VH-VL binders against Metalloproteinase inhibitor 4 (TIMP4). Designs and how they scored, part 7

Target 1, 195 residues: Metalloproteinase inhibitor 4 (TIMP4), of Bos taurus (Bovine) (o97563)
Amino acid sequence: CSCAPAHPQQHVCHSALAIRAKISSEKVVPASTDPADPQKMIRYEIKQIKMFKGFEKVNDIQYIYTPFDSSLCGVKLEANSQKRYLLTGQILSDGKVFVHLCNYIEPWENLSFLQRESLNHHYHLNCGCQITTCYAVPCTISAPNECLWTDWLLERKLYGYQAQHYVCMKHVDGSCSWYQGRLPLRKEFVDIIQP

## First folded at step 16 (VH-VL)

Design w3 (from r4 with heavy chain S107E)
Fold by OpenDDE, fold request of step 22:
Structure w3 (fold): chain C 195 residues (1-195), chain A 123 residues (1-123), chain B 109 residues (1-109)
Amino acid sequence: as target 1 above (195 residues)
Amino acid sequence: QMQLVQSGPEVKKPGTSVKVSCKASGFTFTRSAVQWVRQARGQRLEWIGWIVVGSGNTNYAQKFQERVTITRDMSTSTAYMELSSLRSEDTAVYYCAADILTDSHYEYGFDVWGQGTMVTVSS
Amino acid sequence: EIVLTQSPGTLSLSPGERATLSCRASQSVRSYYLAWYQQKPGQAPRLLIYGASSRATGIPDRFSGSGSGTDFTLTISRLEPEDFAVYYCQQYDSSPPYTFGQGTKVEIK
């Protein structure tokens, strides 16, 4: 499995849906009705708690599907638990909701206050902003509607301080910039990276 | 093939310094992080520190903060670990390991390891 | 500092048996940053599991990882002769040091 690090906002924007849900049960099912296809899927039965994105595409999600094997980016979720997850994913052509390891999937308790708020009020409204993952210094913007995400570069975290406490917001002039929910601790690094 | 090739064994006297190199090939070095780990004979793995190659940011275990320096040369795709004020207890095999990120590969762990470098500190 | 405690220290089993190894963290670790490694004598460690539950490339399906929060488990469903080795867990969540567990030695009974 191969995944490119991305800011949660990017994940949400590039996903067909985003929901908070509990996982009720799991079942191994065939990937298709074709008997020649030995591929398996895990079907999770879920209890949807809230939908943040995808209202116009799907309602009342009962099942989500993921590859059986982790080598195929299958996701392991805890079934029959009170654990709540943020789930992002896609809707397949046959209407199935599909999630994989590269999607933004997070236990709800791991989300910061700003992330929780952003799911409701910020991420989906600012998908016009491009969040670019920095991999090396210097890292510079190429357009005004671009934000530089530095968690991977500075912390080597998929969801580090910036992902937890910043949202890339679009201004009236079309430019984008980071909105902070807390005082930044890496201001000096940001200044170095973005001269 | 993705690999890390470390420099050869070292024999050092107490009080001196050793610098071990770790050359990367087969993957994009600039997108990786490199950790250094050592292991004395029959002992557990001991984390020394790491460097995020793209930024050069380093962190060291408290035990080594005053004696270790981890660096990288992106032009040669090589990471370095220098340990100064060597002591007999520093005798160990030193490993470098990288978590590689390519367009077709990333695993959230250190999936490429060097072969190890034996450092012997003796009078 | 997050401390990882592995148990048991030594696990004596026969080929074909199921091995269950535990890694407990002193505080919660996000699954993304929990990995398992295998080390055989005279060799460098090898990544087995990343993200707590994902098998690394080339790792047989008899290896599986599970758990979340503070409790993580590596399971070898049916031990093969080549599986007798020392296994380490590592976390690199939060802030350094990214120390390893003390290891579990899986030895042949």
Scores: ipSAE 0.870, ipTM 0.927, lowest interface PAE 0.5, mean pLDDT 93
Fold by OpenDDE, look of step 16:
Structure w3 (fold): chain C 195 residues (1-195), chain A 123 residues (1-123), chain B 109 residues (1-109)
Amino acid sequence: as target 1 above (195 residues)
Amino acid sequence: QMQLVQSGPEVKKPGTSVKVSCKASGFTFTRSAVQWVRQARGQRLEWIGWIVVGSGNTNYAQKFQERVTITRDMSTSTAYMELSSLRSEDTAVYYCAADILTDSHYEYGFDVWGQGTMVTVSS
Amino acid sequence: EIVLTQSPGTLSLSPGERATLSCRASQSVRSYYLAWYQQKPGQAPRLLIYGASSRATGIPDRFSGSGSGTDFTLTISRLEPEDFAVYYCQQYDSSPPYTFGQGTKVEIK
């Protein structure tokens, strides 16, 4: 499996759904009804805590599917745990919710304050902005509605400082620029003030 | 077909400097980061530092900050590691390794390694 | 800095047996930035596992990685003769140095 780095905002905008959930159980299932198809999938039974995106497409998600093999971008989640995940993914033609390694999937506790807040508001409201990943210098915007994402260039991280603390916001004139949200003074406030 | 080819073995006197090269081929060099790692005989891998090729940003292990310089030449797709004030303890095989991002491929690790360069420091 | 401690130092097994290697971090490491390498005598290291649990290209399925937080595991389900080598874990989370574990040598019993 191979994935290109993408800003969390891009992940959310390009995903059909975004939810916070716990993983109740896991089961290996056939990838298809075709007995000649040897491919397998892992079906996770989930307990949805909150939906941030996908309200119009799916309701009350009970199961999510991922490839069995990590070589096919399968995702390993901890079942029977109190661990909460942010899950982003797609909806297949048969209605199944599908997630893989290239989706933005994170333990909830790993999300920054801004990321948590942005799931409710900033990300989906600013999908009109394009976040361009910088891989080398020089790196310049090609249109006013672009924000340059430099985490990969500067830190070589999937989710560096910009991913954690910035949102690409669209202005009334159609241009976009980075917005740095307020950071809590103490970690204890994150859980209190998060939407 | 992606590979890193390092320069040949070096024999150096204490107090001198050595500069090892690492030439990339088969991939877009500007879309990589290169780390340098050394290994003394029968010892563990030791991280020296790294460079993000596209930006030129470097970071070095504390142990080497005063003596090591990592650079890159994008026109020749070559990374360099220079270690100064050499001492006998610097005798080791030095490796370069790169992580590579293509349009369709990236594995979150250093998936291409040079063959290693033996550096011997002796009086 | 994050210190990675591998265990055991040496693992003596026979072909066909299961090998379980541990890599413990001094602080939490995001799975994205945990890798396993294999090194055979006289050779450069080779990437085995990236993202803690993803096999690198060309790596046989008998190799698997698992774990999160501070505890990571490399498993070789059935050792082949060519699997006897030294294995290293590396983290490149947070800030450098991107240190390696001290290695686990898997040798023939």
Scores: ipSAE 0.737, ipTM 0.881, lowest interface PAE 0.6, mean pLDDT 92
Fold by ESMFold2, look of step 19:
Structure w3 (fold): chain C 195 residues (1-195), chain A 123 residues (1-123), chain B 109 residues (1-109)
Amino acid sequence: as target 1 above (195 residues)
Amino acid sequence: QMQLVQSGPEVKKPGTSVKVSCKASGFTFTRSAVQWVRQARGQRLEWIGWIVVGSGNTNYAQKFQERVTITRDMSTSTAYMELSSLRSEDTAVYYCAADILTDSHYEYGFDVWGQGTMVTVSS
Amino acid sequence: EIVLTQSPGTLSLSPGERATLSCRASQSVRSYYLAWYQQKPGQAPRLLIYGASSRATGIPDRFSGSGSGTDFTLTISRLEPEDFAVYYCQQYDSSPPYTFGQGTKVEIK
């Protein structure tokens, strides 16, 4: 399995849903009702703790599905555990909630304070911003709504300090810039620090 | 095929320097990061430092800060590690390893390794 | 710096047996930045597992990784003759240095 790089904010914006959940149990099931399809999935039974995105599609999620094999991007989650996860994913054409290795999936304890606040208040409100990965210098914006993701250039990390501690925020004029976390913030405005 | 080819073995005297090269092929060198690691006979792998090729940004283990320089030449797709003020305990095999970030491909690991370069420091 | 401690230092097992290798970190390591390598004498390390649990390209399904936080495990479900080697974990989550464990040697009993 190989994934395209994406910032946590991009994952939330591109996903149909984002939830905090525990995993109750697991079961291997067929991937589809097509008898000619030999593929298998793992069905995880979950206890949803909170939904951050996806309210218009589903309110309370009982099951999520992932490919059985890690070579097909299957995700291994700890069942029957107190461990809480951030899960992002999609809703398939048959209504199944689907997650895989290329989604943003993280033990809740590993998220920074800003990431937890951003899941509640910032990521989904700023999907009009574009986050562009910098691979090499020079790296410059090509549009005013663009933030440059520099964790690779500075730290050789996909999820480095910038991903953990900054949010790409949209201004009233339509431009975007990186925002350093502040507590508390009002929903009607944001303070922005320009890099 | 993604490959790193290192320069050949070296025998050095204490107090001199060694510069090991690591030539990349089969992937976009400018989008890679290269780490340098050494291993003395019968010992664990020891991390020396890294370079992010696209920025030239480096970082070194404290032990090596004063003696190591990691560089690259993007026109030849080659990374270099130079270790100065050599001592007998610097005798080891030196490896380079790369991790690549592309628009469509990232595996979260150093999956391309050079064959190793034996550096022997003796009087 | 984050210290990785591997246990046991040596595993003496027969082909067909299950091997369980432990890597314990002195501080929490995000799973994205934990890898396992195999090294045979005279060869460079080979990436086996990245992201704590994902097999690298071309790695047989008898290799699996698990764990999070400070405790990580590499499992070889049925040892083959070619699996007798030294195994290292590496973390690259912290600010440098990126550290390796001291290795676990898996040898024929």
Scores: ipSAE 0.559, ipTM 0.785, lowest interface PAE 2.0, mean pLDDT 86
Fold by ESMFold2, look of step 16:
Structure w3 (fold): chain C 195 residues (1-195), chain A 123 residues (1-123), chain B 109 residues (1-109)
Amino acid sequence: as target 1 above (195 residues)
Amino acid sequence: QMQLVQSGPEVKKPGTSVKVSCKASGFTFTRSAVQWVRQARGQRLEWIGWIVVGSGNTNYAQKFQERVTITRDMSTSTAYMELSSLRSEDTAVYYCAADILTDSHYEYGFDVWGQGTMVTVSS
Amino acid sequence: EIVLTQSPGTLSLSPGERATLSCRASQSVRSYYLAWYQQKPGQAPRLLIYGASSRATGIPDRFSGSGSGTDFTLTISRLEPEDFAVYYCQQYDSSPPYTFGQGTKVEIK
């Protein structure tokens, strides 16, 4: 399995759901009801702590599914644990929640303070912004709603300081730029005090 | 198909410098990062530093900070590691390894390795 | 600097047996930046596992990785003769330096 690089904000914007959850148990199940399909999945029973995105599609999530084999992008999560996860994924037509290695999945404690607040208030509200990966210098925007993702060029990592401490925010004029800790208080954003 | 080919073995006297080359083929060099790693006989792998080819930005382990320079030449798709003020304990095999960032793939690990360059420092 | 400690130092097993190798970090490492390598004498390291749990291209299904935070494992479900080698974990979450564990030698009993 290989994944296209995506900024945490892009993951949230492109995913059907984003939740904070614990993993209660796991069970290996058939991938489908079709007896000719030999594929297996892992069904994780979860306890949802908070949903950041997906309210319009589901109320509370009891199970998530991932391929059994890592070559098919299955993800291994620690079951029967107090460990809390950020999970992003998709909701299939039958209502099943599907996750894989190419989703943004992190232990909650690995998220920066700004990332945790952005999950609540900023990422999903700024999906009109484009985040463009910089592979080499020079790297320039081609549209006013672009933010340039430079962690690779500066730190040789995907989720570097910029990804952890900045959010690409849309301004009233439709342009976007990176903000850290000085987020604008605009009508289209939730402006409540961060817990 | 993706390949890193390093320069040949070197025998050096203490106090001199060595420059090891690492030529890439079969992948987009400008979108890669190259790390340099060494291994003395019977010892663990030791990280020296990296270069992000697309920016030329480098980072070095503290141990090597004052003696190492990692560079690249994008026209020849070649990375270089130069280690100065050589000591006998610098005798090791030196490896380059690459990782590539593309718009469709990122391995998160160094999956292309050079064959290694033996550097021997002796009087 | 994040220190990676591998255990056991040596694992003596027969072909067909299951091997479990541990890598413990002195500080939390994001799983995206934890990899496992295999090295045979006189050869360059070979990437086995990246992102703590993903097999690199061309790596057989018998190799699997797991773990997060400070505790990571490499499992070889059924040892083949070519699997007897030294195995290293590496972290790239902190820089500088990236660090390697000291290695676990898997040898024929």
Scores: ipSAE 0.657, ipTM 0.820, lowest interface PAE 1.3, mean pLDDT 87

Design w3 (from r4 with heavy chain S107E)
Fold by OpenDDE, look of step 19:
Structure w3 (fold): chain C 195 residues (1-195), chain A 123 residues (1-123), chain B 109 residues (1-109)
Amino acid sequence: as target 1 above (195 residues)
Amino acid sequence: QMQLVQSGPEVKKPGTSVKVSCKASGFTFTRSAVQWVRQARGQRLEWIGWIVVGSGNTNYAQKFQERVTITRDMSTSTAYMELSSLRSEDTAVYYCAADILTDSHYEYGFDVWGQGTMVTVSS
Amino acid sequence: EIVLTQSPGTLSLSPGERATLSCRASQSVRSYYLAWYQQKPGQAPRLLIYGASSRATGIPDRFSGSGSGTDFTLTISRLEPEDFAVYYCQQYDSSPPYTFGQGTKVEIK
């Protein structure tokens, strides 16, 4: 399993849900009710602490599912631990919450102050912005609603300084720009896309 | 297939310089980072430095800060490592390694390694 | 600078046995930036595990990685003859240098 790098804001925007949770237990389960299907899943029982996204789609989440094998992008989480995770994922057609390696999954303690705040106040409001990953110079925007993500060019890190300390904010005129977390982000400067 | 092909073995006198090349093929070189690592006979891997190909940004281990230069030529998909003021202690196999990044896939490690270049420094 | 310390220095086992290798970091390392490499005599290192727990392409499922923070583990569930080699961990989370551990040699008993 391999994943394309993405800014945390894009991960949240492209996910059906985002929650903070603890992992209570894990169990290996069949991927389907079809006995001919040899695929397995890991079912994690979770204790949901807070939901940041997905209110209209799912209520209190009790279980999340991931592929059993890491080669199929399965995620290994620590069960029976006090460890808190930020979990992003999708909702399958059967209503199951699904997470995999390519989702933004992070121990809560690893999140920066801005990232924690942005889960509540910024990311979901600025999904109208396109965050473009720069892989080489020159790197330029192709539209005003784009922000250039340069962590790969400058640090070669999946979640570098820009991912930790910047949010791509949409302005009233439709353009987007980076705002640093140390600066107050005023609602007057934000074009609310998804309240 | 993805591969890195390094230049041939070198025999150098103390005080001279050596420049080893590392040519990439089978993947998008401009999206990669290249690290250089050396290994003396029977010894552990030693990190020398690296370059982010797309930006040209480099960083070197403190031990080599004053003697090493890592460069890349994107037009030829080739990375270079030059080590100056050679000493007998610099005798080792030198490896280049690159991480592979595609439009939709990345493994967070150095996937492809060169075959190694033996550099011998002797009087 | 983050220092990686591997243990044991040498692990003597027989084919079919379970191998457990440790890599301890002097500082916390995010799992994304912890990798394991295998090196056989006369060969270049090969990426084995990335992101602390993900198998690289083509790596058999008998290899697994685990751990977080400062403690990481490489496990070989059932040693095959071709698995006797030196294993290195590498971190690239903090600022360079992206140091290697000193290696663990898995040798045949």
Scores: ipSAE 0.819, ipTM 0.905, lowest interface PAE 0.5, mean pLDDT 93
Fold by ESMFold2, fold request of step 22:
Structure w3 (fold): chain C 195 residues (1-195), chain A 123 residues (1-123), chain B 109 residues (1-109)
Amino acid sequence: as target 1 above (195 residues)
Amino acid sequence: QMQLVQSGPEVKKPGTSVKVSCKASGFTFTRSAVQWVRQARGQRLEWIGWIVVGSGNTNYAQKFQERVTITRDMSTSTAYMELSSLRSEDTAVYYCAADILTDSHYEYGFDVWGQGTMVTVSS
Amino acid sequence: EIVLTQSPGTLSLSPGERATLSCRASQSVRSYYLAWYQQKPGQAPRLLIYGASSRATGIPDRFSGSGSGTDFTLTISRLEPEDFAVYYCQQYDSSPPYTFGQGTKVEIK
C-alpha cells in the first residue's frame, strides 16, 4: 500500500467524513456479494462520539469498513477498547463508510491542542486553501491561496511540527497563510519558505 | 531499480577521519532523505543521523554531533558521511538508507539500503 | 530518547511454525513511524513493515505487523527457510536519535 502525502487539513477537506469514535467490535466480511470475489473486508462497529464533517451524507455511523489485507491498504484498529480515534474516510456508492491506510487516522490522544481545535473550527472551513508539499529548496508559492508544507524538508517527517500546529487559513483578500494560534512561529519555516 | 552503492572498505588509524560515499540511482535523489547507521560486530544497529537531500538539512545523534558531518552532492546523486577523530570503538559496518517522497505515492520507511562499508580502526 | 526493547532475544522454530516478535517502546511512538527490518548475515537490513502494519513492496503476505502506542508485534504466519534471520524494529518518531531495538534472532530448530 502506497499513499500520496497530505497535511491533516487536506485529509479533512478531501474526506467525506471526519469523526471521533471508539471501536466496539470487528468482523471479517466478504468485500462483495459476488461469491467469485475472494476479497475480504473488516467491518468495525463503532460508537460515534462526535462528527466534525459528514453531516450532509450521514447523521450517525454504526459501521466502518476497511480492506482485510494491508497490501490493499487495510487498517487495523483496536476493537472492544476504550481507545478513541480520529477517523477520516469516504462513503462508497453502496453507502458503506470506507477507511484505509491513506486516510488520516490517529488515536485521539496523539492529536495536538491545535489539531483538536481545528477539527472543530478551522480545517473544514478552510478547504479553499491549497497546501503544497515542498520536496526541495527553493520552494515558493504559485498562487495566493497556497501554503507550503515543509515538514519533510525541515524534519524528515510526514506529520511534523507544521502538521501538528498550523492551519492554512483563508483571509478576506483570498490569500492563505499558516496560522499557528498561540504557538510561536518557528524561524526554520520562515527561512525555508523565503529563498 | 532503486539502488544505493557505497564506497569500499576502509582501514584507518586512530585519530584520522573517514568519508563514506553513498551513490543513488533509480529514484529522484532530490526528493529523498538519507539516514546513516552503523553496526559493530554482534551489536544492534546504531543511528548516526540523516540528511534531507532537497534542503540539505541534517540531524545527528548527540553521540556523534562533534565528529560527524553528513553532506550530499546533487550533481552526482551522492550522499556522504564523514566521521573524524576515529577510535577503535568506531570499527563497524556503516550503512546508508534512503526514503523518498513522491507526489503520488510513498512508502514511509527506509526501503533502500546500501550494501554497507566496513570501517576498521586499528593501529 | 525512546528505547525499543525486543522480545524474545532468540526464537528457535521449525519451518512452517508461526513466529511472534515483540517490540516495546519506553514511551509512545506514533504508528506512522514504526518499522520492522529483516537482516541476514553479511547483508544490509531489508524493510519489511512500515507504519507499524503496512507491508513494504515485495514482502510476502505471511509477514504482518500490528500494535500502537508502546507495544508492537511482527508476526510470520508460516516460517519458510529464507525467514531465518535477525529482525529489528525502528522508531523514527523522535530524533535525535532515531532508535532500533536490539533485535530478535529467528533460528532453525
Scores: ipSAE 0.636, ipTM 0.822, lowest interface PAE 1.5, mean pLDDT 87
Fold by OpenDDE, fold request of step 22:
Structure w3 (fold): chain C 195 residues (1-195), chain A 123 residues (1-123), chain B 109 residues (1-109)
Amino acid sequence: as target 1 above (195 residues)
Amino acid sequence: QMQLVQSGPEVKKPGTSVKVSCKASGFTFTRSAVQWVRQARGQRLEWIGWIVVGSGNTNYAQKFQERVTITRDMSTSTAYMELSSLRSEDTAVYYCAADILTDSHYEYGFDVWGQGTMVTVSS
Amino acid sequence: EIVLTQSPGTLSLSPGERATLSCRASQSVRSYYLAWYQQKPGQAPRLLIYGASSRATGIPDRFSGSGSGTDFTLTISRLEPEDFAVYYCQQYDSSPPYTFGQGTKVEIK
């Protein structure tokens, strides 16, 4: 299993759905109908609280599926808990909702105020922006519609300060820039050319 | 195939400095972070510090902040830890460890460790 | 600074038994940044669990991690002779230092 670090905005933009949900129960199920297939999946029964993305594709999600083994990017969620999760994922060809370790999955209480607001008001409106993960310096913008994400480079965090407090916003002219805070009024440019 | 190879054992006098190297191979060094950890005989693991290779950003435990310097050379895929003003209590095995990020692999932990370098400080 | 406290200090068990190791954090740790390591005498530590509950490559399925917030658990469902070692948890959330727990020694009863 390999997961490229990405800003939550990118995760949401690249996912078919985003929901807030509780996990009611879990069950191990076969990955296929083939008895010779030893692969297993975990089926989580969920209680959907809110949908942020995917309205046109699915409405009432009752089950989500993930690989049984973490080596195959399986996700372990706490069942029979009052814990709420933000879940992002894909919809398989058979209509099943699929989540894995590389999806943006976060306990709801861990989300910042801006992230919570952005799920409703910002992320889905700015998917025209490319958020590039910086892995080394120099890390420079290659196009006007690009934002540089530096949490991994500077903090070695999947979701550090920038992920928690910034949104990459697209302007009328097609350019993109980071906005901080509740109100998208303050923009900052990131250009790392040296340590 | 992914490995860290550390420099050989060191015997040092008190007050001197030691610099241990940690050479990476089999993975993209520039995408990794390297932490240094030491362990005295029969003791627990002690975190010294770390470096984010791509940025060069470092952070050290308060205990070592005035005596340790962690660096990296991306051209040779090598991380270094230099500890100065050595004391007898610095006698320990020093480990480097890296979290490996490749196109096909990342585990959110330090999944590759060096073999350790014994540093002995004695008068 | 986040302090990790492991318990028990020593766990004496027989092969085939279930081992349950605890790692408690002085403050909440996001699961992404909680790892478990195994160390055998004379060897470097080896990553067992990352992200609190994900098994590292090559690690047998008898090892499992669980927990969130301040309470984390490493479970060995059926101890094998090679599993008798010292186990450490490490957090690297928030700001450094990225401390280890003091370790739990799993020894043969």
Scores: ipSAE 0.870, ipTM 0.926, lowest interface PAE 0.5, mean pLDDT 93
Fold by OpenDDE, look of step 17:
Structure w3 (fold): chain C 195 residues (1-195), chain A 123 residues (1-123), chain B 109 residues (1-109)
Amino acid sequence: as target 1 above (195 residues)
Amino acid sequence: QMQLVQSGPEVKKPGTSVKVSCKASGFTFTRSAVQWVRQARGQRLEWIGWIVVGSGNTNYAQKFQERVTITRDMSTSTAYMELSSLRSEDTAVYYCAADILTDSHYEYGFDVWGQGTMVTVSS
Amino acid sequence: EIVLTQSPGTLSLSPGERATLSCRASQSVRSYYLAWYQQKPGQAPRLLIYGASSRATGIPDRFSGSGSGTDFTLTISRLEPEDFAVYYCQQYDSSPPYTFGQGTKVEIK
C-alpha cells in the first residue's frame, strides 16, 4: 500500500474524524454513479460507539467506505461481529466517510491504556507538535516543536513501545517533548476506566 | 529493478566460519531491514536473524545466538551473515531478504529476496 | 516464541480448483505482521500476502489472505499450473524469532 509509517498522534491529527465503532455489515457498491466507472468500493455499515474527533463535521456515522481491492489500500474489517475498532479517516466532498489501509485503524483491544486515554485528550490538543519518523541514525530535530519517533528505527514496528506509551506534548514555550503516560496498576481496570 | 545479490557457494570444513554477503540495489538500503533465512534440502524455511539497516539493531534466533553475526555496510548497501563453528547440520541454502520502504510505499513483508547461497559443510 | 502451524501438510488439487491453506499461531498475532510466501523448487521464496490480507505488488487477484488473532488463511480461488508450490506463513510480531510455518505443499492431483 502507498503510505508511510506514522505515529498514532499524527494519524489522529491528520484525520477528519476518529471514532470507536462496530461493523454491522458490508456491501460492495459502485465507486461512483457513473456507469462507465468500473471501480468498486466496500461500504461498511457501522454502529458508532464514541466519537473522539470530527464533532463539528458529522454527528452520527452510519456508513464508511473503502476501496474494494487491497491493492488500492482497501481495508478489510470484520462485519457481524462484536469486534470494536478505532477508525480514523477523511470526509469526502459528497459527505461520505472514507477509510483506507494507511489510516490508523486498529482493533480497540490492541490499543494501550495511554492510547485510549490520548484519544480523549492528549492527541488532539497537541497537533501543533511535529512528529518525525526516524529511519536512520543520526536522527535529529529540526525545530523545537518536533518529536522524534523511533519505533520504526528501533523495532521496525508501526506501533512499538514509544507509540504505545508516549505522547508528544507541546509546552508553553512552544517546544515539544515526549510524555510518558502512567501505566494502570491492573490491566483489569483498563476497560472500566475507558469510556 | 529491486535486487539482492548474494555471494557465491561455499564449501567449508567443520569448525570453520562462513560469511555470506547480500548486496542491495534498486532501492534505499538505509530504510530497509534484512533478514537471513536458511533452508536445508527438502526442509522448511528456518529464520536465523535480522538487522534494521538504519540503526544496526540485530536479533537472532536462540539457536544461532552464539554463532551468528549479522552486519551491514550502508556505504556499499551490503548486508552480511557470518556463521561460525560450522557443523554438518549447517549445510543449507542461505537467503537474505529485505523489506522495501519508500516515501510512498511499504509492504509489511520481505518483498525482495536474494537468489540464495549454498553453504556445504563437510569433513 | 510464537509457533505457526500450517495445515494441511500437503494439498492435492487440480488446476482450476480452489485451494484453502491454514496458518494457526500459538499466540495472537497482529495482522500487520503476518505474511504469506510462495516458493517453487530451486527458487527463493516470493512474498504473496502482507498484513494478513494485502496482496504484494504483482500478485494476481486469485490470491487472497484473511484472518486475525490466531487463525489465518491463504486462498487461491482458481489454481493455475504455476501455483503448484510450497507456501509458508511468517509472523514478525512482538519479539523474535520471526518464525515460519512448516509449509503447505500444493501439488497437482
Scores: ipSAE 0.771, ipTM 0.882, lowest interface PAE 0.6, mean pLDDT 92

